# VH-VL binders against p53630: the designs that were tried, part 18

Target 1, 237 residues: p53630
Amino acid sequence: MNSKSQQQEQQPIVFVTGTDTDVGKTFVSTLLVHKWKAAYWKPVQTGIESDQGDSETLKNFKIAASTWQPPIFTPTYALQKPLSPLQAMEYEPNVDIRLLDFVVPEEWSAENPLVVEGAGGVCVPITRKLEITTDLIKHLIETSGHPVYVVVVARSGLGTLNHTLLTWNHLCDNGLRSHLFGVILNGEPNEGNVQALKKFGVNIMAQVAQCTTAHDQDMELHELPSVESLMTQQDVE

## First folded at step 19 (VH-VL)

Design t1
Fold by OpenDDE, look of step 20:
Structure t1 (fold): chain C 237 residues (1-237), chain A 120 residues (1-120), chain B 111 residues (1-111)
Amino acid sequence: as target 1 above (237 residues)
Amino acid sequence: EVQLVQSGAEVKKPGESLKISCKGSGYSFTSYWIGWVRQMPGKGLEWMGIIYPGDDETRYSPSFQGQVTISADKSISTAYLQWSSLKASDTAMYYCARLGKWDDWLFDYWGQGTLVTVSS
Amino acid sequence: QSVLTQPPSVSGAPGQRVTISCTGSSSNIGAGYDVFWYQQLPGTAPKLLIYGNSNRPSGVPDRFSGSKSGTSASLAITGLQSEDEADYYCQSYDSYLSGSVFGGGTKLTVL
């Protein structure tokens, strides 16, 4: 048995959220899934009328350095319109998303971490009761029986400071400070923004970007922190 | 117990085609990569390629791309390595090996090898 | 010609300590990719000896140890025994080649 199989008895659930839609959550989730040898679950998928879905995107994303074949679990809800879950449900009157519907997939063996990708940002409404992504995170903390942590994906460039800080503070104010692994900045490297965010107490996990070469992609994957290191850091704080 | 059993030794002439096999047992065949490694007489190990029997995804070493074909039949838990036209330089021991699940590119179990001799 | 460089041969007397080096570059060992070691006894298939730089599979004696530093890895064998006479190969991943790379192999002779 290899070194990674000897990890902690209880594997974590890591919720990947973002400062907005289209910030690269799927891309970052893919990297994390391969880095951590994790399973993947997107509880709510929208836009299936025009898009193959993030699960399929993740499945088809190949990393040369990785031989991991990620278990991918079916979304609990898949909605037609490329809108927020709340708005998408307006076109599907028979669909009523409830937080209680989100149960960790039984197919997850818990031998490896579970990466959960959220829809949009932390304040995106998911239910007709106006429950938001943050509420889904809390629900998983309360019901999954596993350690739950949060990764925030943000853009690296101009304008990210405000959105990142708002997102970070929102999560902290909602009692999730101890669950925050950190922020992954996606885009062209921006050391100025990194330093600025750190001054505000934001943990920057990594800077990533879509790479044009397999070499660069492999190197980027390798530079990501291990889930063990992140968990250890949480214990010290 | 995990086992990889390869087909027997082959003696061939240049220009002939050949397909050798590697049968896996003791594990979920479709859940692990299988690779092929060449060892020429008195030489070191050379990675040729890998296949994931679950979906038949295949990756080749640049040195072996287009030179051989790797395939699998999941119904009988068997992986294959084949040549369309053998050369004398293909004379070697060929090993199949399973990739570990948790460590990328780790060959954790090996077949006993198949000796291929190509001579006029 | 091997991407990873090993000495072609090493020797030692029974009970001695021997070390086999594996030198890579910034695109493989130096990039932080794991190093694996395999033992190939004469006339047999390779066997996994070390994984994850320093871990031993079940059945591998603790007198075998692996380490990695910088762009190089090392296999150490303490209390050398006659049965240790074999070829040893290091292996890793290379990001430029996008695939597995082996060392050239080291023949260990027990004197």
Scores: ipSAE 0.880, ipTM 0.939, lowest interface PAE 0.6, mean pLDDT 95
Fold by OpenDDE, last read:
Structure t1 (fold): chain C 237 residues (1-237), chain A 120 residues (1-120), chain B 111 residues (1-111)
Amino acid sequence: as target 1 above (237 residues)
Amino acid sequence: EVQLVQSGAEVKKPGESLKISCKGSGYSFTSYWIGWVRQMPGKGLEWMGIIYPGDDETRYSPSFQGQVTISADKSISTAYLQWSSLKASDTAMYYCARLGKWDDWLFDYWGQGTLVTVSS
Amino acid sequence: QSVLTQPPSVSGAPGQRVTISCTGSSSNIGAGYDVFWYQQLPGTAPKLLIYGNSNRPSGVPDRFSGSKSGTSASLAITGLQSEDEADYYCQSYDSYLSGSVFGGGTKLTVL
């Protein structure tokens, strides 16, 4: 039994990128995965020598309101050093990341959305040819056969305006305007920054933060927009 | 066809231990939550807890936390509810139910119930 | 007492329309969590009747309908039949309890 209307449409791929590293991409991806009953895939994981990886983090994150058990697909590449993929490869000479290697996991049945988490920000180099995250997004648009959308995760606080606008404009200038769902601000609520970004034409999807109580986390999850509503908004624009 | 078949009725004395079972069939047992619901005689439904057999994650109602143990054996597609020491107040019908995949906390299929009678 | 409030009993004659209310709060129904309804015939296990506030699973007649507004939900039964005599339970999720909550149940009598 399934009450979701999204099963009647071609399921989207939603790429989650950020303005920087450590802005909360994994956290936001987790929320979206549970909200949308989505599968999860991080194509490139770095720093496995020092941490468990974002896939494991997402898997272990429990939301009381959610009984969803997300399908999690193995990264195409997992690198040892906690660096950008390009830099991490310097320590692994036998690894050569290519964009064509990034194929949507076959295990994805496409019965639910796929959340794809990027490494770092949009300009992070991921290949030895100096191809960046933006190029990976374009690759998925061209090859996956599914609607591809982008969510930008940014900090909510001081300094986020510049970083968010640079990221947003970069994506727009690279022809991805029609693929942008919006920005999710992670951190303490900041209505001033929200309003400022909106004046620049940035769509703010939500403000989120890591909560200390299960109740607050449940409520925050519930306040996120549905993937259907976001797709509908894109059709109007 | 999805089916949940529960173990037979139990008649026990206070202080005795008990473990009742719920066997799932017709679906991937490790891909769905199984919950337990109590119904005391002439009373309503009470959620007790749930278990995900895929990784044995368990969640309990605050009212039943520490009072019962929920477990599963995925090799035989069976979930369990057990008491270490029964009380007369544990006399009730106990239902197992599967949680739906796409709707959070939906009990979409139910077992036939296990009647537990605890009397001196 | 039950977190969700239902009338203990309702009655109707064959062919009539009856409604069963389910009243919650801001931490469950009012928070936007889905409401589910179950039918329990005498001497049987509960059966799913409504999911996602207003959806019917296969095999459930269209005489049964669910709705939700504010902090409350409602089950409506049109064209009441003798076979509809049963107990009906609403269920949702409560964010403070971090778990499933049921209504107290409503006994429907067909006169």
Scores: ipSAE 0.910, ipTM 0.954, lowest interface PAE 0.5, mean pLDDT 95
Fold by OpenDDE, fold request of step 21:
Structure t1 (fold): chain C 237 residues (1-237), chain A 120 residues (1-120), chain B 111 residues (1-111)
Amino acid sequence: as target 1 above (237 residues)
Amino acid sequence: EVQLVQSGAEVKKPGESLKISCKGSGYSFTSYWIGWVRQMPGKGLEWMGIIYPGDDETRYSPSFQGQVTISADKSISTAYLQWSSLKASDTAMYYCARLGKWDDWLFDYWGQGTLVTVSS
Amino acid sequence: QSVLTQPPSVSGAPGQRVTISCTGSSSNIGAGYDVFWYQQLPGTAPKLLIYGNSNRPSGVPDRFSGSKSGTSASLAITGLQSEDEADYYCQSYDSYLSGSVFGGGTKLTVL
């Protein structure tokens, strides 16, 4: 049986990036995966010497309102050091990350959206050629054959305006304006920052935070926009 | 064709233990949740709990938490509902049902039910 | 008492239209969670009738329709037939209970 949440159109790839490394990309990706009944893929995982990895974190994150069991695909690269991919490769001289290595997992049936979580922010170097996350996004746009969209995760609190605007403008300046779904602010609600960002033309998708109760978490999940609604908005623009 | 076949009717006494079964076929057993629903005589449907046979994750209704145990044996595509000590109030029809893949908490296929009668 | 409220019984003559209401709250239907409907014929197991508020599975006649608004849902049956005599249950998710909730059920009698 098909769910009403599944689109008849070609399923999108949604790239989740951030303004920084610890802004809550994994958390937001988890919410989106469950909201959209999506699959999950983190192409590059660093810090496996000290961390279980974001894929495992996502897998273990339970949402009571969701009975979705997300397909999780193995990272193309997993590096030991908790550094940027470029820096982490300095400790692994036999690893040479190339953009062409990033192929959409064949295990993805394309029956549901694919959430792709990036490493760090948009300017994080991924390859020894100094290609950055933005280049990875472009690569997926060019090679995947699917509609590709971008979600920016940012902190909600003080200082986020500058980082969010820099990130947003960077993506726009790199020709990705039509691919931007919007920004998800993670942290304590901050209506002032929301309004400020909107004045600059930034689309705020949602404000989220880690919840202490299952109820609040369920409600937060439900308040996220559907991928269908976001795609429709893009078609109008 | 998706089918859930439950074990036969049970007649038990208070204090006895019981384990009833639900065998799934016609689909990937480890890829779908299985739930249990109680229906007391002449009453409505009550959700008891669910299990995901793929990793044995279980979720219970608060009303049934600690009262029953839900388990699964994926090697034979079978889910179980068990009591350690039955009560007369446990007399009911028990249904297993599969949860749909795309809709949260949807029971899309149901077993035929297992009647459990507990009387002294 | 059931978290979702249904009338205990409804009746109609063959060919008529009947409606079964399902009233919830802000923590279930009102929160936007989907409503499902099940038909239980006498002496049989429940069968899925409506999913996703208004979708019919294969094999369910178009005489059956579901809708949702606010904190309530409704099942409508047009062209009532004798074989429609059954119990009908609505079901949704409740965020406070962190689980599935059913209505109390409605017995439909075809006169």
Scores: ipSAE 0.907, ipTM 0.952, lowest interface PAE 0.5, mean pLDDT 95
Fold by OpenDDE, look of step 19:
Structure t1 (fold): chain C 237 residues (1-237), chain A 120 residues (1-120), chain B 111 residues (1-111)
Amino acid sequence: as target 1 above (237 residues)
Amino acid sequence: EVQLVQSGAEVKKPGESLKISCKGSGYSFTSYWIGWVRQMPGKGLEWMGIIYPGDDETRYSPSFQGQVTISADKSISTAYLQWSSLKASDTAMYYCARLGKWDDWLFDYWGQGTLVTVSS
Amino acid sequence: QSVLTQPPSVSGAPGQRVTISCTGSSSNIGAGYDVFWYQQLPGTAPKLLIYGNSNRPSGVPDRFSGSKSGTSASLAITGLQSEDEADYYCQSYDSYLSGSVFGGGTKLTVL
């Protein structure tokens, strides 16, 4: 019997969003998947004409300290152009993404957490009706039957304060405050930004960076909070 | 019941090649890592490497990198450890062991061991 | 030369309590990686005894307990029995070696 058998009966869905594109959502999702022994699902993948896709990136990202082999579920939609889903659909007139299409994969046994990676930032349009990533999060909250939480990935460096606060406040203003685990800052450590964000009531979960050594990567993974600890914190608030 | 059954004892000469096997049963073979552990006579346990039969990802201990080859045949739920050229110093008991699913690097089930003797 | 350090031998009389230490470093036990313990009876393969620092698999008596603190771990055996005579190994992960590391093993003799 494994130590993880003591996990809560109902596993959470954790939605990973970002302040923008290329902030390191896939990288952070990978770390969380390995840390929490989670499954992975990216509902919408764009840019498949020029990129292998984030699922493949996650699959190929090896962490020496981790022997976890993540279940990876197929995107509900995969679009050719490296654009927002809405823009990408302009090149594929037969594709019509609807929020109702996003159902938690049946292959997910709920034995472990599910990490869901969003496309771009919270205001990225996903449907032709101009529904955005925030609406997708709400949809999962309403339909999945599981606890749903949100992690925001942001850059750690200069200029991130505005984007991070706008993203955080947007989510709060949309009724998702109680679903927010926190922010993970990706990049060179910046304690000044960490302290600034905390003054605004933003929960900083961790600071991470892409490491050049296996040792540093292993240590970084280990320093991430457990999903159990995060859930416990939410219950107290 | 999870079981790992290893091939029988081997007696070899220096310079000979050898491939020993470990067959898993009672679980999904492609869903768990299989590792090899060496135990020289009267000595402790030494991790050699691991393989994930699902995609054949292999990881080696630095001490054994290039010294041995780990492989798997998922069609028959069997992992292998092989030498291209044995040395007398390779004389040891070799164990295969399954890694646990939820605990990183946990060896939760072990084979009975294969004794390899290399002598002139 | 094992990365984790164990005493080469310990002994106790039946009914006594014995402790086996496992000393690591900041790159393994001290880094927070879990410690596992294995029992190897004479002439047999190792068997999992403790996982996740202090958990017992099914079939392992509650006489066996594991703990971890700082850079070290410990296996305690209470109510020592003759059948406990075996070699005991601690195991963890080392981030510098990027792999599994074992202790040198401890031979437990029941007097």
Scores: ipSAE 0.895, ipTM 0.946, lowest interface PAE 0.5, mean pLDDT 95

